VH-VL binders against q9nrl2r1430to1533. Designs and how they scored, part 205

Target 1, 104 residues: q9nrl2r1430to1533
Amino acid sequence: GGVHELSAFEQLVVELVRHDDSWPFLKLVSKIQVPDYYDIIKKPIALNIIREKVNKCEYKLASEFIDDIELMFSNCFEYNPRNTSEAKAGTRLQAFFHIQAQKL
Key: E = the ipSAE of ESMFold2; O = the ipSAE of OpenDDE; V2 = 0.75 times the mean of E and O plus 0.25 times the DockQ between their complexes.

## First folded at step 12 (VH-VL; framework fv_nezutatug)

Design z58 (at its last look DockQ between E and O 0.72; V2 from the best seeds 0.00; counts 0 for: pae E 4.2 > 2)
Fold by ESMFold2, look of step 12:
Structure z58 (fold): chain C 104 residues (1-104), chain A 122 residues (1-122), chain B 107 residues (1-107)
Amino acid sequence: as target 1 above (104 residues)
Amino acid sequence: QVQLQESGPGLVKPSQTLSLTCTVSGGSIDSGYSWHWIRQHPGKGLEWIGYIYYSGRTDYNPSLKSLVTISADTSKNQFSLKLSSVTAADTAVYYCARGPYTSDWHYYMDVWGQGTTVTVSS
Amino acid sequence: DIQMTQSPSSVSASVGDRVTITCKASQSISSYVAWYQQKPGKAPEPLIYDASYLYSGVPSRFSGSGSGTDFTLTISSLQPEDFATYYCQQANSFPLTFGQGTKLEIK
């Protein structure tokens, strides 16, 4: 809760968006451009959606926010082979997120 | 806060199948986490048994691979362990745990259950 | 399988002491190490991930370092609640493996 905690979620999302490795995660994967994505990924999520949920105060617990961020990374690792640029970006951004989350 | 709770029989006879269930509360098993079973033998260290990701992906310790099955029931928010053909060597405290899902590497257990003691004895 | 060798097997220390526990991997595992604290009758509690990062709520007197094969957990000023058994765990590859533990005892 609280306005202070929601501001911290927004600050974290901004740090993730600013990171050079955020490019696979900014918005949902297009079904048209990647037709099989939604056959494999059951719970799609992206930074723009997480940011909207923060703005609408939809996270009641910090764990809910963290879980959406972790789901975002796990989707990347489930869909993309580990040696792809997407998976490597995901690994680096996830590590960055774990560091930033300590500062809350 | 996410909590994990093991349940199942404390006493199992040799050659039977050990069945344990981990109930997750305060979060969803259908998530970006991997769900693990780990056991601790009396007076010994910890042994990783295996994991499940909600998509159905699993991997098991090769030392147990032919004997172990890990499954998930997302409707009950539970995952389970079945270990067949148990012997006295399977006497241990069994923990469920979770960690962020990664591509087969970097699994750190950030939440643990309380543990349940299982004794295999005739 | 990657073997994780902890030393010492036990250490006796007083409140206020600095303690260092080491963990050696049988092959290079980059920084993929976690550390756990376990008190008698309790589950392991996470302390450190990725060699050096503390989980939220872990006291700052705990620190981790190392890469490759050699890893260290340091407690800078022991408190009464720190007397426990400590485990390292590699997260480089399956099967995940743990060190055999280091028991930290009151002197």
Scores: ipSAE 0.203, ipTM 0.812, lowest interface PAE 4.2, mean pLDDT 90
Fold by OpenDDE, look of step 12:
Order: sequence, then structure tokens, then C-alpha cells
Structure z58 (fold): chain C 104 residues (1-104), chain A 122 residues (1-122), chain B 107 residues (1-107)
Amino acid sequence: as target 1 above (104 residues)
Amino acid sequence: QVQLQESGPGLVKPSQTLSLTCTVSGGSIDSGYSWHWIRQHPGKGLEWIGYIYYSGRTDYNPSLKSLVTISADTSKNQFSLKLSSVTAADTAVYYCARGPYTSDWHYYMDVWGQGTTVTVSS
Amino acid sequence: DIQMTQSPSSVSASVGDRVTITCKASQSISSYVAWYQQKPGKAPEPLIYDASYLYSGVPSRFSGSGSGTDFTLTISSLQPEDFATYYCQQANSFPLTFGQGTKLEIK
């Protein structure tokens, strides 16, 4: 093996994960902690899932990658009221993502 | 690439209900996006009508709220606009559009349909 | 509702010119402004979001600036394909509202 440059998708996921506002999105929501989450959110997704998809080269187009990221945010906004820490973090992280996504 | 296409009657009589459908292709409305209706009266600017999220969450322009219904059909990958009790003032090009889904209502429209002309006339 | 007032309503310019369009919000809207370009008989096309960020594919001659109530769209060197009507839009709060438009015409 050798050292290779991260793909644009990989790099962006790394940046998202490292962001201060990534904490609501790092893993899938726990059904134990949030019993009604999966009654409301039918397409759960998180950064660890997206990272795995990137690693498996499941994204053939940037739009597919972007769609999953947007779904991740929309799930947060759908479940969490605007004034929650999760929603606020999501808002900031989404703004960051939208800027970075322009490079894709 | 996602594409949006408006469809519906181009002529509506006063007091009737305007009904339009936006068909989405190249992507699913059952996704992390908001789906908007915007209209443009002849020679005028743009007026935001409202949006829908695939879950059924909607918000409307207060100026039209009492007359507007936006709905979505995920099975057909469509979302629709109904505007009741139309008048000449409702004559416009109607656009459907896609935008991000946000918690703070910071919506921009990043993909637009080509628009469909609706004329309200007796 | 937040009112967006564009100026000028129309402007005549020549290819190569620097063109500036202004949008003023009736109240502070932070940086939540988008700009659209619309050509006759066509749908609006997005240019800028969050006041200063260009959508992918938008030429670099387009730029946006501003915060609070005053926003500007600038075309550094006008090209033939840039003659169109431009609209600002606030995304600070519902209902979303647009400026009345600025028609950029050939001098």
C-alpha cells in the first residue's frame, strides 16, 4: 500500500466530522435514548454511514453524496425543534457544508 | 440531474381552483429537500407561494394561506399546488422549485422548473 | 413581511462594463440573501446564496456582498449573455420575498 490523497468526498466527510457542530450527526440516533425517533424519521442516516458509503465507493456522482448529506440535515430539522441545540448545530453545519459542497 | 416540470391547465375561470403538479425526475421528493411553488405575474417580480417537505410539512405565504394547499405524492414523485377562488390577479407563470431543507427557514431555490403559464379568464 | 427593494429598476450597460445592482431589505436579514438571473421566457437561475457564495458553474465575474440590510450583486466585466433581469431574495424569514427585479439591458 501507499499514501494516497483523499477524494473530495472523503475530505469533506473528514471536515464535517471534525466540525464543532457535528456531534448530532456522528452516529445514528439511539432508539433507546429516543424511542420515537424512528417513528418519525424513515430514512435515518449519519456521518459514519456516509463515510462508509464513501469508503465503499457507493457514490458515483457528487449529487448522490450531497443528497445523503442533505437528508442527514433534513432528518435533524424534521425531528428537532428550531430552538434545540441539535437543530442549531445542524443549521451551522449545513451552512458550512453548502459552502464546501461548491468545491465538488 | 434532478429536473422539475410543471403541468396543469393553462386556463382557469374566475372563482375556480387552480391546480398544478410538479413532476420531479432524476431525484426523489422523498428526500432531504424542500419543494416550493413560486409565481410571476406578467411583467412583475417573483412571489413565493409556499413549500412542502415530503413528510407533509408545509408553510405558505400568509397572503395566500387561506387559499393555498400544497401536497406531495411520493409514489408519483410529484407535489402539487391548489389555489382556490382564483381571480385575474392569479394569472402568472407558476414555477416549482427545489431548495435545501432547513430549520431556520433559510430557503434558497437551487433548481427550478421551466414554469407553466396559467391565465385566469372568463 | 420583509421587503426587498432593488435599485436600479433598470440599467443600460455595455459589454465589458462593471455593473452593480443593489438590494435593500426593510430590516436586517443577516447574510441570508440569494440572487437569481432570469432571461426572457425562462425560469430564474440561481447565482448566489448567503449573500456572497456562488453556485457551482456561475462565472467568477459575478460576486455578491453585503450584510444586514444592504446587499450588492456585481458583474465585474459584463458579457453578452449577462443581459437579463436579476432578482434578490431574502431567506431570513417566512414568507420568502424577492426584490422587484433589475433589468440589465444593452446600451
Scores: ipSAE 0.681, ipTM 0.906, lowest interface PAE 0.8, mean pLDDT 95
ESMFold2 (binder alone), look of step 12: mean pLDDT 91; pTM 0.946

Design z59 (at its last look DockQ between E and O 0.70; V2 from the best seeds 0.00; counts 0 for: pae E 8.3 > 2)
Fold by OpenDDE, look of step 12:
Order: structure tokens, then sequence, then C-alpha cells
Structure z59 (fold): chain C 104 residues (1-104), chain A 122 residues (1-122), chain B 107 residues (1-107)
């Protein structure tokens, strides 16, 4: 037991969460706050869910992990117009992710 | 590793509809990527035809004279291209491709199929 | 539509040469440019995205730069496998558009 070194996936999730533009992605969108969200987005996902999957070793390939991250961003861009704070944050965070993903 | 493979008839008569299918393996089309069709006329450059998002949203190149329809079948992990009323100008190598889907209409193609040749001839 | 004007249309070079290809956009497209390499009879392969970032597996001799309307692909030291046609692509807005291509030939 004890503290172990984070995997590459874990580390990247930590970096994404700590990013200033992570706020739209930290947890699933509230149906109460956004009543029509789940009518539009059929595969919701968020960083907390992705982190959980990482912790459970559900990602066997980097591509699987990347796919979920891309889904997270694409959901944001599908629901939010480009001029929204969410979309702008997503754009910046995705750019950051794409750079970091090169290390995987 | 994700792979894309185009399939369909290599010969189409003028005024008919060109139909192609892209089969995706090693990854799901029901994911956060955009799925593109691109073509290349013999000896020419690349022309973007359109794409489909997993939500079903499509964007097409408005410069195309033929009616373009891109659809997806998640059950088969395929997406398709239909180009109606084809002419000799539609003779080309047709590529399907995958790309990240970003806001503000940003899109790249990071994985390509090998391409399939379609000739329009009577 | 955004026009991408690529230059030169063709270039002859030798192994070891430094090669520069330019792409000019008809309007500002920020850094939303990709570069592709295409060999005869093959599909294009991605080299660079967002003007200056290399895709995984792309040799470091490839580099991209530019913003706004002027973009450059540079091969610092040409290798035999680099002789191909190169395309720029704007990702700023739909429809996506490509440069007309630059054929890099052996001198």
Amino acid sequence: as target 1 above (104 residues)
Amino acid sequence: QVQLQESGPGLVKPSQTLSLTCTVSGGSIDSGYSWHWIRQHPGKGLEWIGHIYYSGRTDYNPSLKSLVTISADTSKNQFSLKLSSVTAADTAVYYCARGPYTSDWHAYMDVWGQGTTVTVSS
Amino acid sequence: DIQMTQSPSSVSASVGDRVTITCKASQSISSYVAWYQQKPGKAPEPLIYDASYLYSGVPSRFSGSGSGTDFTLTISSLQPEDFATYYCQQANSFPLTFGQGTKLEIK
C-alpha cells in the first residue's frame, strides 16, 4: 500500500482539472439548470467520470482515454454556441489537451 | 488503432447517385469525432465534401453542385456519402477521414482511409 | 469560402536541403492550419495541426509556423522519403479548404 506514482492518464486528468478552463467539464451538466441538455447530448461525460474510469483501470488503450476526452469536448461544442463562455473555455482546454495527448 | 476503409462501386453513370460507405474499425463512430468525406480529382488537389458528427449534425461544402448527403449507422460503425446527379466532374478518389471536433468550426483530419476511386462514365 | 494559396506549386530539391512551403489565406484564420503529406497513390497523412504542432510520429525535421494569413511548412533537412505532395488546410471555418498543393521533387 501507500502512495504510488500517477499513471499518464491520471496525470493528464489532474492537469485538465487544474486548468483554468476546466469549469464546464468538472462534472455532468445539471438537468435542473439545463433542462434540455440531455435531449441533445446522448453520451454525457465529464472529467470526474473520466477520472473514475482511469482509477478503475477501464482504459486499456490511450485511444480509449482520448476518445472519452474528445467526446467531452464535442458535447460542449454541440450544445454551446461558439460565443459562449463554455465553448470558449472548451476550445482552450481542448488545445491544451491536444498538446498533452502527444505524450501518451 | 482506428482504421477507415472506403467501399462502393467504382463506376457510376452520369445523372445517377454516387454511394460510398466508410467502415470504421478500432474505434466507434459514436464518439466525439467528426467523420469526413474528401475527394481528389485526378491530378488535382483535395476538396472537402462534408462531415457528420455523432449527434447526426452535418456540414457540407456549399460549392458542390450535386446534392450531398452524409449519414451514419452506428450499429454497423459506418458512415456514408451520397452524391446525386453526378457528372464527369465527380470522378475522383474519395477518402473518408476522422478528425477532432472543435468549436468555432475548427476541424482537421487526423486519420484517413486509403481512398476509393470513383469514375463517372456512361 | 476561405482560399488557401500555396507556393510554390512545385519545387525541386536534394536530400539534405532545407525546404520551405508557404500557404496564404484569403483572410485571417488565426493559427487554424494543418499540413498534410501525400505520396503517389496514397492517402494524405497529417503532419501538423494548429499551424505548428506535429502529429505523433512526425519527424522533428518538419516544422510549421505562422498566424493570421501567412503560414509556412519547413523541412530542415530533406530525406528521401519526404519527396511527396504537401497540402495546407484551413480549419477556421466551413467549408474546410485546402491549398492547391506543392509537389516536392528530386532535383
Scores: ipSAE 0.269, ipTM 0.821, lowest interface PAE 1.7, mean pLDDT 93
Fold by ESMFold2, look of step 12:
Structure z59 (fold): chain C 104 residues (1-104), chain A 122 residues (1-122), chain B 107 residues (1-107)
Amino acid sequence: as target 1 above (104 residues)
Amino acid sequence: QVQLQESGPGLVKPSQTLSLTCTVSGGSIDSGYSWHWIRQHPGKGLEWIGHIYYSGRTDYNPSLKSLVTISADTSKNQFSLKLSSVTAADTAVYYCARGPYTSDWHAYMDVWGQGTTVTVSS
Amino acid sequence: DIQMTQSPSSVSASVGDRVTITCKASQSISSYVAWYQQKPGKAPEPLIYDASYLYSGVPSRFSGSGSGTDFTLTISSLQPEDFATYYCQQANSFPLTFGQGTKLEIK
């Protein structure tokens, strides 16, 4: 996209990072701390990687950016049972994202 | 913008297998979304057939489970429906649809295909 | 399976009217309801998810409410393009199920 899309992606990522429920998503899950994660999740992604891709203009379409954000949430829900702190945080952050994404 | 398009035969004979394909454009099937088949019988409401998730996980309507297979081909950006042993009761408009995967496994279909009419007749 | 019962099966109304369509689930489904609009010969179009959230581009005259078993779709001031069939859908558990539809007709 255009320069307005890139600014909107950056602002949305900043809002996600600042949200209280961003803690499970800031960086990739540690293989040392969670050894089986990468056996289950084949397309890992996190907010720091998405932000880096925005900064490097790697998203050509808004749909590509949105798909990476949704993949981040889907990984959380696939790995974590619904009653975990991670899944609850993911649910709240995803709802916040959907509201903010309407501004795109 | 994601678009979905159904393709397949409009007429199928009883006892044969119905095969439909949904082609996805403007997005990737290999994403965190759930990919669904829904049908609408003449003059009736909508019936969910089943879905496939990007991990390969499927869930089928229990009323159709032994007869239905949903599969995906990420290289073609397509997913498909096979319904075996069809009867006149399987005459319907068939839709493919997309929905986000959520923590409670609920799916809201946010993009629909145009639909394809399938008639089961001798 | 969770049954979704829509009421009424049809509504006759005029442009400018306020219309309410209800959907009742056979068991509690929290807020996991979507609403769709379908015009003749067309695919369903999404209106509302999670009981009350409008999809992008849906006019603000549409609203949804409810939790548990009782859900409503409201059109605050009916427009000519709103004459269609409306479906609710529960997303609480598989199989996903739809209401039987409510046809909104010109009076």
Scores: ipSAE 0.012, ipTM 0.706, lowest interface PAE 8.3, mean pLDDT 88
ESMFold2 (binder alone), look of step 12: mean pLDDT 91; pTM 0.943

Design z6 (at its last look DockQ between E and O 0.76; V2 from the best seeds 0.00; counts 0 for: pae E 5.2 > 2)
Fold by ESMFold2, look of step 12:
Structure z6 (fold): chain C 104 residues (1-104), chain A 122 residues (1-122), chain B 107 residues (1-107)
Amino acid sequence: as target 1 above (104 residues)
Amino acid sequence: QVQLQESGPGLVKPSQTLSLTCTVSGGSIDSGYSWHWIRQHPGKGLEWIGSIHYSGRTDYNPSLKSLVTISADTSKNQFSLKLSSVTAADTAVYYCARGPYTSDWHYYMDVWGQGTTVTVSS
Amino acid sequence: DIQMTQSPSSVSASVGDRVTITCKASQSISSYVAWYQQKPGKAPEPLIYDASYLYSGVPSRFSGSGSGTDFTLTISSLQPEDFATYYCQQANSFPLTFGQGTKLEIK
């Protein structure tokens, strides 16, 4: 959308990146570090990719932006058992995102 | 703006299979959400039937587990409900809904369809 | 299954009144409660998630509180559009379960 929506998307992504629990989501998961990840997760995505899509104005609707963020969390929860540091970080960051997304 | 729309028969005979479809617009079913069926019996509250995630994971209300199937068709951006061996007790308004997929089952329904009335009668 | 019991089952009130609806879980569910409003002939609409957080566009006269087993939805000053049925829902574990509803009527 409009210039105001794109500013809001960028501001939200910056807030997510700044959050202490963003560390599992900053970049795509490495196949070397996590050998089976791409066998399980078919639609990988990360904050750096989402931020580039915002910068390139690739989101036409706020719902498209929100859907990519939710996909990022869904991938985390699908791959990582609930008691892992990654899943716990995802749970906290998703809760933060839901609060911040009320601005959209 | 994501919108959900139920479709299917309004009248089903006892012992038959109820088949409903939810069409998603303004968003993709192949996303990070869970997709739910909920029903509301006449003069009663809401009952969760089950859900599906794009990964193929399904969860069903144990009270209906042997009778219910939820499936998705990504190419049509739809998910469906089949409920076998229906009785008069299955007469209800059926809603499809969406909620974020979570690791700890915190499913809150943030978008609802308008509902479709299904009557089970001879 | 976790049972959600709402109280009262119905309430009569006037525009401007403060209304409190209670939801009690049969076991501890931390803060994992949502609230919905349903007007006659309409689908439920989300009000509150995680016990106390309002969805976008929900008027500030709505508030939620509670943890463990006891949860409350409060409407600080009733408006004509608030006469509806209200449901709580636990999100702690499957199957997801709803309260039986509280019907809020004009006095």
Scores: ipSAE 0.107, ipTM 0.791, lowest interface PAE 5.2, mean pLDDT 90
Fold by OpenDDE, look of step 12:
Structure z6 (fold): chain C 104 residues (1-104), chain A 122 residues (1-122), chain B 107 residues (1-107)
Amino acid sequence: as target 1 above (104 residues)
Amino acid sequence: QVQLQESGPGLVKPSQTLSLTCTVSGGSIDSGYSWHWIRQHPGKGLEWIGSIHYSGRTDYNPSLKSLVTISADTSKNQFSLKLSSVTAADTAVYYCARGPYTSDWHYYMDVWGQGTTVTVSS
Amino acid sequence: DIQMTQSPSSVSASVGDRVTITCKASQSISSYVAWYQQKPGKAPEPLIYDASYLYSGVPSRFSGSGSGTDFTLTISSLQPEDFATYYCQQANSFPLTFGQGTKLEIK
């Protein structure tokens, strides 16, 4: 335990969270605010969950980490029409992620 | 590491249905990706056939839409291609591929299978 | 449909040469272009996405540029393993379409 240097995964999560377009992804969608969300999205995930998994060293491969991030974006595009602010933010953030992921 | 492998009959008779399966290993098809079928006629370029996305939505090449069906079986971690009423023009190497799921049709193929040859002949 | 026209269809070059392949889209596709390398008997392998970003593991001698309708793939110093067929692909809209390919042969 204790303080340790951020891994590449941790650093990337920090960068994603700090991105201007991260707001749809910071935490799980509220069922109260979006009552039908979990009827549509069966594998919900968000950056806070991914960060926790990183902190717990649950990702053994970069591909596993990338898969969760891609799932996060997929969920967004699955639920939100293309012209929504959420989808547009997701599109930009995903593009950013794809660039950063090449460094992993 | 994710790997894709095509499988199916290498020989199909004219007017029959071509059926191929792409088996995914090292990763789940029930994740944030799109899954694609591409073919390459002998000595020719690449032709996109269609895709099935994380959402289950499918997109097909309009030139083949009426003849193509793409489906996924998450329990087997596979997705499949069916092409009906084949002709000699459908002789090709068929590739399955994976790419990121996107919201605005910006689809790339970042992982490919090795391809499987399908010959249409009587 | 968006047509992707590659030029040249074939090119002969020597090791160490600078090689440029062009892809022209029939309409503006922003930067939504990928490049693939295919060797005989093998599946295509991705090189570049979004016109200019290299996939992991791709040598830095490869580069992509362009936006709108004109795109280029450049190999700054050709290596023996680079002789192959290259394809561009537009990812702007369905149906996804590829260029006809450029066969890069050894001179």
Scores: ipSAE 0.467, ipTM 0.875, lowest interface PAE 1.1, mean pLDDT 94
ESMFold2 (binder alone), look of step 12: mean pLDDT 91; pTM 0.945

Design z60 (at its last look DockQ between E and O 0.07; V2 from the best seeds 0.00; counts 0 for: pae E 11.9 > 2, placed apart)
Fold by OpenDDE, look of step 12:
Structure z60 (fold): chain C 104 residues (1-104), chain A 122 residues (1-122), chain B 107 residues (1-107)
Amino acid sequence: as target 1 above (104 residues)
Amino acid sequence: QVQLQESGPGLVKPSQTLSLTCTVSGGSIDSGYSWHWIRQHPGKGLEWIGSIYYSGRTDYNPSLKSLVTISADTSKNQFSLKLSSVTAADTAVYYCARGPYTSDWHGYMDVWGQGTTVTVSS
Amino acid sequence: DIQMTQSPSSVSASVGDRVTITCKASQSISSYVAWYQQKPGKAPEPLIYDASYLYSGVPSRFSGSGSGTDFTLTISSLQPEDFATYYCQQANSFPLTFGQGTKLEIK
């Protein structure tokens, strides 16, 4: 495809991915590493999935995009206690997201 | 734009069960959000009643826990409040609200319904 | 339960004034504080979350600060539409609790 300016959604995903606290969210949780994850989390999602959806223009509204991002954080907080590295990273990344999302 | 609307009887007799429903539009309750019930007695401040989360987990105000049940119906995009054995002290404006899904022990309310008045009276 | 004590309970001010409302928590709540504005007969509207972040659409004349136990909501230059009751809320621990409110009235 041709070179084009990133959409607001694309740009935000890039910023999220580049954030230091994105590491729990870059890709889907490994079932091998976390055997019980998918027994608890029924709607798994990650930044790579969200990026794909953005690239495919699956988000027609900002609310849809935001919902997926919030789902991603929700999954993290549901599975990981607050004192875990994952939850702490998620808390910071979510705060960052909420600031950036105001621009959408 | 997401909107919340409370519905239910505006009058409840003492000792009966108060039942309210919050209908969500413009967004799905089956997403990464928390859903809350808050009330405000006439001329008073705000009191958190309880919350239901994406996972289905609920948290209740301990002062009301034994009397409160919050549930969600994803098929209807609604969540509900039941408060049993009501008294005059339960007369209030009841609000439903949405908040971002946060850690396992905190939350905010970033979208509110307009509120519905419930009067407990014989 | 964590008590949130607001001060003052009421304040009279004029358009253009700088107004400060404080909220003190009975114990440390980090930065997990929200501020809401409520006008008569209306639902509360969110202003600030995490002590200092403004929700989208909130005028920049509103600001929040604080951590630990002491928090502040500031309106730099009061506008006519700002006369309302303001509530702080802690989101650190359950049960979630609100301050008793500060009624901002026109002088």
Scores: ipSAE 0.281, ipTM 0.819, lowest interface PAE 1.7, mean pLDDT 93
Fold by ESMFold2, look of step 12:
Structure z60 (fold): chain C 104 residues (1-104), chain A 122 residues (1-122), chain B 107 residues (1-107)
Amino acid sequence: as target 1 above (104 residues)
Amino acid sequence: QVQLQESGPGLVKPSQTLSLTCTVSGGSIDSGYSWHWIRQHPGKGLEWIGSIYYSGRTDYNPSLKSLVTISADTSKNQFSLKLSSVTAADTAVYYCARGPYTSDWHGYMDVWGQGTTVTVSS
Amino acid sequence: DIQMTQSPSSVSASVGDRVTITCKASQSISSYVAWYQQKPGKAPEPLIYDASYLYSGVPSRFSGSGSGTDFTLTISSLQPEDFATYYCQQANSFPLTFGQGTKLEIK
């Protein structure tokens, strides 16, 4: 990934963080508040971690960045039943992400 | 964008119950955010009254806990404050606010309502 | 309860000045401090969370620093719209508490 791709990844992460439905995804789920989460979700990821990886230039390919974002949504849908506020927020934010990703 | 709007009576008599409602638009109250009531006394600073979370959990200022109830109505996208046995000391501008509810983003207020003035007087 | 003490209670300054407002907690609160700006007749507006992070849309002339008990808000070059009252707020423990405010006035 070149300088223009890094700027695009950063811009996309900023747009995701500012979206109203980002609240389940900003930081890793608290083990104290959700004790069984890490028994079920083996590859936890969140927007703050993805943003740090962008800042450290850890994504070599756009597909690696996209895979982390999609993993974040997949974790949400795996842990949360479809009628929960978390799953509904995930569905809306994922749709927004797909629109914004077309700009990469 | 999310907007918050307080509503309720501006004048309440001593010993009665103050009842306020916060209407949320541009977002859902059953999201994973925290929802707060804060008041500002005349010529003084800000005082946190209490919070309700998307889970239904509530936390209240201990100085008010026996007098305060915060509740939510998700079908109306509203949360409410009831403060019983009011006195002149409860005269203030009352704000509702939203905050993130995660382990690292708790207790901050990132969106505020316009505020509503409540006077407790005979 | 954690007491938040702001200093000074008021400050008089000119456009273009650098201003620093201090907030001291009665016990350690790590970095769990927010700062708000309030103009007369208006609701408070968020400036800073977690001691040093600016909310989206906040001008970069605002900055925050500190940890433990001592925190500062700095405005590097005052603009006309910055004359307001500023509040710090701890988010370390309940009850959430605010400083008494610092009024920033035109000199």
Scores: ipSAE 0.005, ipTM 0.605, lowest interface PAE 11.9, mean pLDDT 87
ESMFold2 (binder alone), look of step 12: mean pLDDT 91; pTM 0.941

